# Ledger of designs, part 20: VHH binders against Protein DOG1-like 4 (DOGL4)

Target 1, 232 residues: Protein DOG1-like 4 (DOGL4), of Arabidopsis thaliana (Mouse-ear cress) (q84jc2)
Amino acid sequence: MSKMRNLVEEKFLEFYESWVIQLELYLHQLLIAHNNNTMSETELRHLISKLTTHHKAYYTAKWAAIREDVLAFFGSVWLNPLENACSWLTGWKPSMVFRMVDRLRKSRVVLVEAQVKKLEELRVKTKFDEQKIEREMERYQVAMADRKMVELARLGCHVGGESVMVVEAAVRGLSMGLEKMVKAADCVRLKTLKGILDILTPPQCVEFLAAAATFQVQLRRWGNRRHYVTHS

## First folded at step 1 (VHH)

Design c52 (framework vhh_7aqx_2)
Fold by ESMFold2-Fast, scan of step 1:
Structure c52 (fold): chain B 232 residues (1-232), chain A 124 residues (1-124)
Amino acid sequence: as target 1 above (232 residues)
Amino acid sequence: QVQLQESGGGLVQAGGSLRLSCTTSGRTFSYYDFSWFRQAPGEEREFVGAIDWSGGSTDYADSVKGRFTISRDNAKNTFYLQMNSLKTEDTAVYYCAASTLFYGHYESGDYDYWGQGTQVTVSS
């Protein structure tokens, strides 16, 4: 009897479920804070800090897990099919958060010209980083399709102690390459998030984080709803 | 692509100050995060300080906090390390480093581009 999940997948599934529950609780606090004009700057900064720490905790846990099994993050068992379909290099596409900035622009609070300029500079920077990662991933895939994949296929046909060790070393090398690429993508995500929060005022940060968390939570709910719906 | 070149190193007395500069070639200077590392003889490269692509965020090693300041000038494609209250323990070759993709990682392996180094010697 084969199991559908390995230990890394099982452990991260438990972590992710708890992490999402806490995100929903923070979203509730963000929505209350957004509608409360009497909340102090210090109180807003504390809430923003909690969300920032929460996102950093996710990447800390993720990077520990990918050290052990990076492939668990390609087609993750803790994500529904819709979430997996919307993933870019094991997570959200960094440039997509600027759609949440569009929601902020529709609020009663006006972004000043200096903020609009900095956000556009950040958008361009984020797109540049995305394209660099996409080029690196394409090179990785092309290299695998050529020499490395042919070598692995050949060694798999010749059973022996030496060939087994060479195959294992090659597979480890491929996994290390993917780990580096996933970490690079996650660094762009964290840099983009931090950059937006550094540009915005605390009330604008709360509105932005609420929009981003709302989208993440709703995407999960949409995908889960479809999974449990039966067509007659 | 980007190339980095350090300048401003030299000999200084303990308690003195030095300002290191790192100049870069490239049209995309504003897209890079920059760091300073140092290496004493026989030791590994250690992190000194970092400044992000926007200039809005800086970080420092505990050993230099309050004494060193990192800054950048995007118009000049240059970033700096202002070193005050220098100690003999600050004697090292100082390297500037750049990356577009790494944030909050201060190991030497995290950076794509490196300068050749500039010697800083602090005498008693």
Scores: ipSAE 0.006, ipTM 0.300, lowest interface PAE 9.6, mean pLDDT 81

Design c53 (framework vhh_7aqx_2)
Fold by ESMFold2-Fast, scan of step 1:
Structure c53 (fold): chain B 232 residues (1-232), chain A 124 residues (1-124)
Amino acid sequence: as target 1 above (232 residues)
Amino acid sequence: QVQLQESGGGLVQAGGSLRLSCTTSGRTFSYYDFSWFRQAPGEEREFVGAIDWSGGSTDYADSVKGRFTISRDNAKNTFYLQMNSLKTEDTAVYYCAAKDTLYYFGSPEEYDYWGQGTQVTVSS
């Protein structure tokens, strides 16, 4: 059992490192497209499609891994402590991307009134979906705490098949509940991302994706720095 | 706002196949998660399968996994349930359902919109 969990972590760590390297390469392409404004609409749509496919690949791999070991995603070994500290239910908080959208109003690519209205409607819906998931997570945490307390009382230093079965049932219940919660959160993330990209023009999509990728890459770089204390 | 209408139900022999369709009037079809549920006489409504807004995530009840496939066509505002290797126990009224958030598959109260239902009868 422990060996199977370690293999999930090892496989996803390898995947994630490769995925982040490719994200940084796409970020460079986005910055070139944004800065030079020489790309056609077709070329911009192709670049946006590459980023969208890249993010979908992440969730495809994540959901396969979660089906095998969802707990690997809580305090992930492929994330540094800063990335883990900024995590909301194993990933980015969906409403946070609207902070990046707000900056588009001050960029060279101006949002029209109709886009602003649609983005605000999407923001409200995203916040509602987040709160719904947070309430469900709270219910699961309370249920797990109550079950753990009862289980600890029943375990009361007694050993045997009964105590093993109770622990296994509790862990199975926790894992199944967490898998559904994480998938629900990821669905909100993907809907929010798709919704924003559907509302924005290709140049605005490039600017938005560049801002999002920059933030993700910078968080990783900041968290990877270490403070060394040396004495001569 | 969305309205759902099922089609494709009917009588079929065990081992046969049927494809159910659910057509929507929604102008935001691409943002909805879709599911199929079924209800046999005297039983509660049970989950059959689901597909998310992207088409990239699907989920199925254990009883139908490997036999049924859910898909969607955003250009036609329609989603489908392809039912293969049908068993007599698959006899039920099949309902299509839609929600604007994928929260949990299998919870009827999480779905915002429902179709009228279409009868599927599998004979021995």
Scores: ipSAE 0.000, ipTM 0.213, lowest interface PAE 11.5, mean pLDDT 79

Design c6 (framework vhh_7aqx_2)
Fold by ESMFold2-Fast, scan of step 1:
Structure c6 (fold): chain B 232 residues (1-232), chain A 123 residues (1-123)
Amino acid sequence: as target 1 above (232 residues)
Amino acid sequence: QVQLQESGGGLVQAGGSLRLSCTTSGRTFSSYAFSWFRQAPGEEREFVGAISWSGGSTDYADSVKGRFTISRDNAKNTFYLQMNSLKTEDTAVYYCAAGLIDYYTSSPDYDYWGQGTQVTVSS
């Protein structure tokens, strides 16, 4: 563990804890808005904007952090084991949110046919983007077994401190590859969120965002409780 | 590796139209998102427009929205920039670029670049 690695983890832990507290506050506002049918379209759009800005702030902070140490995001110390078990390339799997959209069908105000068609088109595109990223990750893993990597591993074992520079260069190359994959996955996440919000009406956006935030908050609370019970 | 070659640049009068083409080599055309960038004399390279690897989404710089259209033809391993209602400020060297994902709008995020093609818009 390098000192720089520990500092990145410490800083992002502090950021993430504050970010989650603010998410819970926004969730409270979303639930109030969902139960209050007197809010104007302007008021609902303002609340939706707060949530989208909040999620964009997360990715801004994340991308700054992964440029310093992408490995901090694999098995993150700011996430409990359950949250880590549910991760796909350091975050939520984009196609999973369409299951939350399906809940809107049972809402008091249901989706119209035109929205259903656009959501299905977006779902198909999202799954194709996921498949492409998964194939690139497979190629990355296979490249670990190439001739040069095997030779570098053997050299690092036999040649004492003199091999350290060669090993450091290889590790940096691996980290750059992972950074690219994580950013690609995050871009699909952001495009999927934007796409859904662009298709839905403001009341439906509030309901969707409330469902997503509720799931995220509940998963964290349940995982934290199990962690203390089973590992304390 | 992917290689990109631009064509279609030249001299055009203000208010005119021009279509740029970018032809790619290799079997991975359908796996890449494509974009156009431009660099005006004495300026930094700026984003113009992008199209996703599926062709299902496009994005444009505010300065060209409504005037420029990006498209792709997977059968020809080619993508295009249709430039309409050209202005003298559109004068620049235009570059095509290819990358894994179409979200990135900054030049460092693209893996492959063409050599550039000059577009000059006269008054």
Scores: ipSAE 0.000, ipTM 0.211, lowest interface PAE 11.9, mean pLDDT 79
Fold by OpenDDE, second read of step 2:
Structure c6 (fold): chain B 232 residues (1-232), chain A 123 residues (1-123)
Amino acid sequence: as target 1 above (232 residues)
Amino acid sequence: QVQLQESGGGLVQAGGSLRLSCTTSGRTFSSYAFSWFRQAPGEEREFVGAISWSGGSTDYADSVKGRFTISRDNAKNTFYLQMNSLKTEDTAVYYCAAGLIDYYTSSPDYDYWGQGTQVTVSS
């Protein structure tokens, strides 16, 4: 299906395609590092740092884009329907990554008691933060339905003059609220990732990041096959 | 881990040619890049050129474009710096380096370095 895209969507699409390609390259290195155990701790740390930098670059680009048009990220034309369906506030749900941590525990990776405890604490905190954001989002959604959406619907029938100004104001208000929520969600994502990486050893970090990247890449592939969408 | 060893340096007259070699050992991957750097006395180390693992992509500093060529022989695990039309300002210790290719690759991100080989260009 052909989708109409604005400038923000087009630019971010290009960025994201390149970003995903680079992610796949890193994934390859992560998998090799994990499976062959050929890298020193220093080398592993360096690889981890590159991955973290790559992820930070994504959010830097995202935040720049949402300042221009946050609504673009609630459609996310650069994602397939499956990826979008799995999205929570324009990205991955923070609590989901703990499933990947659980995978580590089932693998050859041995987590010490202290790590397990810290991970559980982080899990609880992450869940709390998610709930807080969800409550706030609900507040905005309700407010939109009571006032802003009514105005938009009303003015959609009468375009011109003062009505246009009211619509613009309503849209600006909505966008501002959504931007705030998206940023808040992203902060929780980043904090969660940082927290996990701070708890894990370098080899464990590599395995975790490999799992995360694999999931992301495979989800994209599965979605593309299912919905006949091709993204570079 | 990757080990790098430079060879081929020496004294040459201005306008002459020289070919440097960098022999690689250890496990490398398709996502690696191999680069040449140089450092003159009292100067900072500067980028000379790079080649991808496959040899399909190259990049050069503006100061050496058209004069220097980087190539690779995969069978020998060696990549080369062919230096033509040498100038006195090309005098430096030349280093080979290897690192992972990424979207944000920079000189400081190279993980492996050779010991260097001296190139002296006389007037």
Scores: ipSAE 0.005, ipTM 0.250, lowest interface PAE 11.6, mean pLDDT 87

Design c7 (framework vhh_7aqx_2)
Fold by ESMFold2-Fast, scan of step 1:
Structure c7 (fold): chain B 232 residues (1-232), chain A 125 residues (1-125)
Amino acid sequence: as target 1 above (232 residues)
Amino acid sequence: QVQLQESGGGLVQAGGSLRLSCTTSGRTFSSYAFSWFRQAPGEEREFVGAISWSGGSTDYADSVKGRFTISRDNAKNTFYLQMNSLKTEDTAVYYCAASPEFLYGTYTKEEYDYWGQGTQVTVSS
């Protein structure tokens, strides 16, 4: 099983590193588009489509990997400690993107009243969906302290086939529950991202995507600059 | 609060075209995302296509991609399903549905607050 988990981790690490490199290339294109008023609406839509496809590719790869080993996504080896510290159910917290939109509004993004209303409606819905997932996570954690789980943990201290098999079955059940919760969280992420892009005009989408990509790339670079000291 | 009514259903030969309309009332048309669903005899209701409130996003079931096109006309408070290259397997009762939000890949009947009564589409060989 550990060997299967190592293969999943290795494959996703390779995927993620390539995915981030491509994200940085798209970020370069977004910044050029944002600083250049000569790009047509058709060209902007094409660039936005590239970013949308790129993010969809991430979730497609993630969901395939999670079906094999969801635990690989808790404390992921392809993320540095800072990225892991900022994770909420294996990814970004959906509501945080609205804070990014709010920051952009102070600098460059000028929104009409209709857009402000729809973004607020999306924000409220996103927070509601987020809270539903948090309540499910709380219920899941409480189940860990249930009488049956406490009994299984006690039995698992015995070195023997029967006790080990019972514990393994319980762990498998817990992993399936985590897979469902992670997928639910990713659905909220995808819906939130697509919802924002649907509300914004093409130039506003470019600015939003540039800000989001900048933050993601910068967070990774900041975490990678951490000085590792080993104590012998 | 929106009321939906389908029209445009009928009998058509395989390879033909048909355009379904869904007319809305309640004067909040521009605030809603719309979808089409269908239900064949003996089967559950399945998703066909969706269009966002802005018209900037559309989604389709794999079985109809390239053949069906969803569109909306805010001036007429109506949205449409243009059905081309019809197949006998497209025979079903077609329902229109409305949601205040575009559902982005989670198109289950429980997510929609408003439904039409359905219109029959029969595709003959």
Scores: ipSAE 0.000, ipTM 0.143, lowest interface PAE 13.5, mean pLDDT 79
Fold by OpenDDE, second read of step 2:
Structure c7 (fold): chain B 232 residues (1-232), chain A 125 residues (1-125)
Amino acid sequence: as target 1 above (232 residues)
Amino acid sequence: QVQLQESGGGLVQAGGSLRLSCTTSGRTFSSYAFSWFRQAPGEEREFVGAISWSGGSTDYADSVKGRFTISRDNAKNTFYLQMNSLKTEDTAVYYCAASPEFLYGTYTKEEYDYWGQGTQVTVSS
């Protein structure tokens, strides 16, 4: 089964492939930094900054793309089925990163009490924000069967200039709603990431980012192998 | 999809030299580490050597250390295996492989994403 890709999908696919390649390069640097423990704090901060900038670039590109076609991200063709299965509202679920932090705590990383407390506060807040979005999404999904959507379905079966215009307007409305939800989710992601990085020391940040990047890259690799999909 | 293609294999006398090339396609050349493997008849595919994406690091199997050298040309999307002082035991099909840079140094064949079709190297006595 081959799907025709629209322009937004094609462009973002290209972007994402390049973005992932760069992520792998950064991952290598992170691992070196983590293993050698010879880098200065300034150097570590610089590396962290590069990664954060890289992530910002992703969301900048994403937000530009979703303005054009948010639906492209609900079935992202640039992701394999495993990656998509693990997606929450077109991206990683914010709460999952705390599992990575927990892993750090179980490793050689020692978090002071103040850090643990702040992380817990952030976890609670993140979960709360996720739940809010999920409730809104549930409402939205239920609303998919409301009068307007029924009208959309009805009109979609008819050929006519006026009908087409009405259907297009309805689809635009739907897309706007989805865009809002995606943006909200992305905001929670970014806030969570920032929060964690603000709590951790530079060496801890490097280890965290390395873990996150490793997971992302490996998930992609596992998915590609399983489904025989090749993404650069 | 990244494609790898080996070339330069052939018949050579013991003590001779041969240079293999692996040409890569796609945008991944600058972000991948590359390795050479070889497989003799009836034997398992074994690691020969690797080079990092920058070319600044290389590693070799003990059996070829001092005799083989790996290099890369990023402008040509090609990396090489210079084989000197060849021995009959070097006879094998040689494969080039690519892995993400962060996997450089693991040298586990299962972790490589892309493989060439192989080129035959035969060293006669």
Scores: ipSAE 0.005, ipTM 0.239, lowest interface PAE 12.4, mean pLDDT 87

Design c8 (from c1 with L100Y Y101F S102R G103T S104G Y105S Y106L L107D P108A; framework vhh_7aqx_2)
Fold by OpenDDE, second read of step 2:
Structure c8 (fold): chain B 232 residues (1-232), chain A 124 residues (1-124)
Amino acid sequence: as target 1 above (232 residues)
Amino acid sequence: QVQLQESGGGLVQAGGSLRLSCTTSGRTFSSYAFSWFRQAPGEEREFVGAISWSGGSTDYADSVKGRFTISRDNAKNTFYLQMNSLKTEDTAVYYCAADYFRTGSLDASEYDYWGQGTQVTVSS
């Protein structure tokens, strides 16, 4: 059964498909840069800036969309089931990227002690921020089951008249909370990425970004093959 | 939206020092990396230096390295350009710029926000 899509879903789907295509192009550039040790620092910094700008564009579009319908992102139709299964509050879990950094350390990338220390501090901070958001998210989810909603459930979920008003109010309240939480989560994501890029040298940043982009693109590909989802 | 405002420019003799400030509006100062650019008359805008969002990393153009220092104060929503041993060739309009993600580009088009600029004149 084809999922019903609203206007926000349709628009963002189109945006995201285009965004992913561009990401793949950048990934190619990152891989070239990673494999080519002759690129200047200036060239590497420029490439990094292009990627960061691309990511900023995603969140700009996302935040505009969630103002209209945040619930669309909790059933993201532009993602396949595998991508959705790996999602934390409508995106990647911030702490996940440290696994990628760890992988860098196991590769030919040499991190100095100062970098390792800073990364660990950032990891700890990121974890605390995630937990805080999770607690707040739980609060909003639990609040949905208020006295009135529970009463409606008890009555067999007959939605009509005054009952509709109660449900709508509850959904509005939840949506407002969810929007706040999604933004908070995105801020943690951005801060985490920024933090990592701040700690890493330009060559290391390129390698990290290549790894991250590869993971994202491959996850999408694997999910599409598994679930027979076709994306343009 | 973030607004940037430069201050501290003026006339100084060669060998002198100036300290420029860039004050930012909003509540998200700590989320931005910052850079200084300058533009001399008849020349293109050029990168001077940058500081990361955490303040833990700085980068400078070769022409100013060892003479200029960038710092930031998150409590004051302000970052600075300390200019020592000024030369006549340092005469320019100095601009501050902000990047929400990461500052590293020498290309002005990669930055999110810009100040209006402050004139620095170094006399012989």
Scores: ipSAE 0.008, ipTM 0.284, lowest interface PAE 9.5, mean pLDDT 87
Fold by ESMFold2-Fast, scan of step 1:
Structure c8 (fold): chain B 232 residues (1-232), chain A 124 residues (1-124)
Amino acid sequence: as target 1 above (232 residues)
Amino acid sequence: QVQLQESGGGLVQAGGSLRLSCTTSGRTFSSYAFSWFRQAPGEEREFVGAISWSGGSTDYADSVKGRFTISRDNAKNTFYLQMNSLKTEDTAVYYCAADYFRTGSLDASEYDYWGQGTQVTVSS
């Protein structure tokens, strides 16, 4: 009952809509902080902490939901088509956040050479971890085509207790594999985010988080404003 | 997924030093940010210091800045609080805490994992 696909999708849709509204409120605070040179380091760190708490809430809710129905995250109903088209393994592609980092190079708050070096090292490691996950997904897809899918196809012509149990076990195995892959991708996302925040000063963290949140919010707004033309 | 155990507490004279250790169990030590909190009798649990998952960023409460230093040793799955120039006001139970997503949260309610605490008593 609690594992029905529609229920997981409805619950996460409600969560996500509230989460995005709160992200927009935090974005407003980040933009005020970015334009206010009088905020203390303690105040900036408190704001950064609120954003990291907010992202933690997202991944806590997501991982609970994928335990119930990981397939809900492939073509999510709480995302518009543009957001879904831009997704990589159910979320943002980790290496793409370095484009938001590039915005800091054009800021009046200039990155020092040591930070640029650390960010480049992190970028290379992030791309390496990203490629490792892409290879794991490729292996997962090949495994699906081989043993498990052949087993499912063979048993698809049967109806009954033991056949149903074997098919159920195979489907559980496939779902567990996808769950592990999604969590691995989310771990790369979180390590990349934490790495960037660790390298940057509090004012630079505020600017980076503002850029990232702006992109996420604007992508959603652009997708929601598009006009659909249908052919009869 | 992470279990925390404090050690190194005890009785010390004002002006003295203590080093607290927090040993963690689990395979993901390097992925966690760590913090120290303290609680005096009748008071709320308050932030003392934090270290990011990479060790590149540290934060401290204003009351301990310049006196306390937080550090981590990923090879030993242990992080530390070096306490110098101790004051009677530093008397408290000290707790270590871990959070996968943080770089130094001040709010105790935001931490996922906690140790049992170790008593630090500073006599005049």
Scores: ipSAE 0.014, ipTM 0.438, lowest interface PAE 7.6, mean pLDDT 82

Design c9 (framework vhh_7aqx_2)
Fold by ESMFold2-Fast, scan of step 1:
Structure c9 (fold): chain B 232 residues (1-232), chain A 123 residues (1-123)
Amino acid sequence: as target 1 above (232 residues)
Amino acid sequence: QVQLQESGGGLVQAGGSLRLSCTTSGRTFSSYAFSWFRQAPGEEREFVGAISWSGGSTDYADSVKGRFTISRDNAKNTFYLQMNSLKTEDTAVYYCAATYDFLSGYHTEYDYWGQGTQVTVSS
């Protein structure tokens, strides 16, 4: 099992490092587009499409990996401790992106009232969906503390045929439950991202995506720059 | 937004073949994942097949696996359902659908739907 988990972790680490490098390149393009009002709507739409496709590729790779080892995504080796500390069910918390949206209200690209209304409706729905998943996660944790699960853990101390089979079945059930919750959370993330992009104009989408990518890249850089000074 | 339009439906004899097409207008075609659904008279709408945004993966309902093939042509902004070895139980209105967040067909909500095209398989 440990060798299988290590292989999944190594493969996804290589994928994620390349994915982040490409995100930084896209961020550079988004910042140029944001500061340059000469790009056509078609050019902006194409850039937005590159970003959405890039995020889509992440979730495609993630879903394949979690089918093999969902536990690799809880305390991921490809994330630094700060990124892991800020994680909500193996990724960004969907409602957090509305803080990026709030930045647009103070931008030169002003939101019209119809957009503000749709964004607020989406915000409410997103928070509702988050709470549903949080209740499911809480129920999952309570089930792990259930007396029957405690007894299964005790049986796992006896490495014999019957107890081994029962423990293996329980572990598979736990992994399947986590996979289901992670996929549900990812669906909320993608629906929230899509919803925001459908409400915003192309220039607003570029500004929003630039803000989101900046936050993600900076969070990684802040965590990687963590410095322990033992002699000062 | 994106608009979807089906074509290629019609009457065909059991054992025959039909190819359905779905053409899109609006946003970049390559950024969407596409699927086919069908609805027989008096029944709920059911999943038939899906193709990922990259075209690198496809999924099919067990009832059509081996008989139907889904494909896409990004240059034509069109995706297809090739239906072979048709059975009378394949008679239904076929709908195409598109989504940004598709990952495995029937596990993801679809945001854009076509109007449907009738397929009738005679004995």
Scores: ipSAE 0.000, ipTM 0.137, lowest interface PAE 15.5, mean pLDDT 79
Fold by OpenDDE, second read of step 2:
Structure c9 (fold): chain B 232 residues (1-232), chain A 123 residues (1-123)
Amino acid sequence: as target 1 above (232 residues)
Amino acid sequence: QVQLQESGGGLVQAGGSLRLSCTTSGRTFSSYAFSWFRQAPGEEREFVGAISWSGGSTDYADSVKGRFTISRDNAKNTFYLQMNSLKTEDTAVYYCAATYDFLSGYHTEYDYWGQGTQVTVSS
């Protein structure tokens, strides 16, 4: 039985499908750029800008959607189970991208010492930020379990009147907290991405973005094949 | 969607050479890594070789290493399998395959497959 989807889920599903298609197109361009050593720095920067803008568009849409229903993103119906399983606070884990950078280094990409140093600094910072968010999330989750969830469970047995108002208030409170955490996580993602792109040269950025996009697209494809999910 | 089509198969004597081609449809040829597989009658499909999206790296099965070479021409949306010093054991249907895994030509699951072309090596 197909899960019932709310309006937010449906809208974001549509958005995301389109977004992924565009990502694949950009991936193609990135690969061409990488193979074409004759592209100017200006052209590369333009392509990078297009990709970064595309990612920003995703988060803009996401943040608009989470204001309406943040809970939709904790059971993202637009993602397959594999994608969801790999998700950290409704998205990719920021520290994961450093593994991609490491792979670049193995692929004959020459990073100068200064770049390596900056990347390591960024890695440490990113990890710290992740941990901070995780601790806060844990605190919040525990708090939910101690009071709010118990109250919701109790009140859920009584359908009507004042009880409904209390339940709604409780859910709103929970949602606000979760929204805060999701936004915080997204900020770390964006900062991490920006940081990496600021450290890398334009050709390196193109390769990195291509790797990231490839991973995302492949993860989706693998998941869809395994779980028989149709995709555009 | 990418369509792959093999060509160049046929009958060849042992010790001879043959070049297979795989042409792709669409404008996304450069986005893919490519591989060749083969399947002999009664046997499982086996990996022959792969080439990365950039063409900078190749990998071959031990059974064909030193005899077979894979290359690609992005301008022609075609990649190739040059087969030299062919043996009767090389007789099989050869398949080309494509994947978005551009960092490695070797992949367990490919996105697209050709229909195959018959290669027969006679003694």
Scores: ipSAE 0.000, ipTM 0.254, lowest interface PAE 12.1, mean pLDDT 86

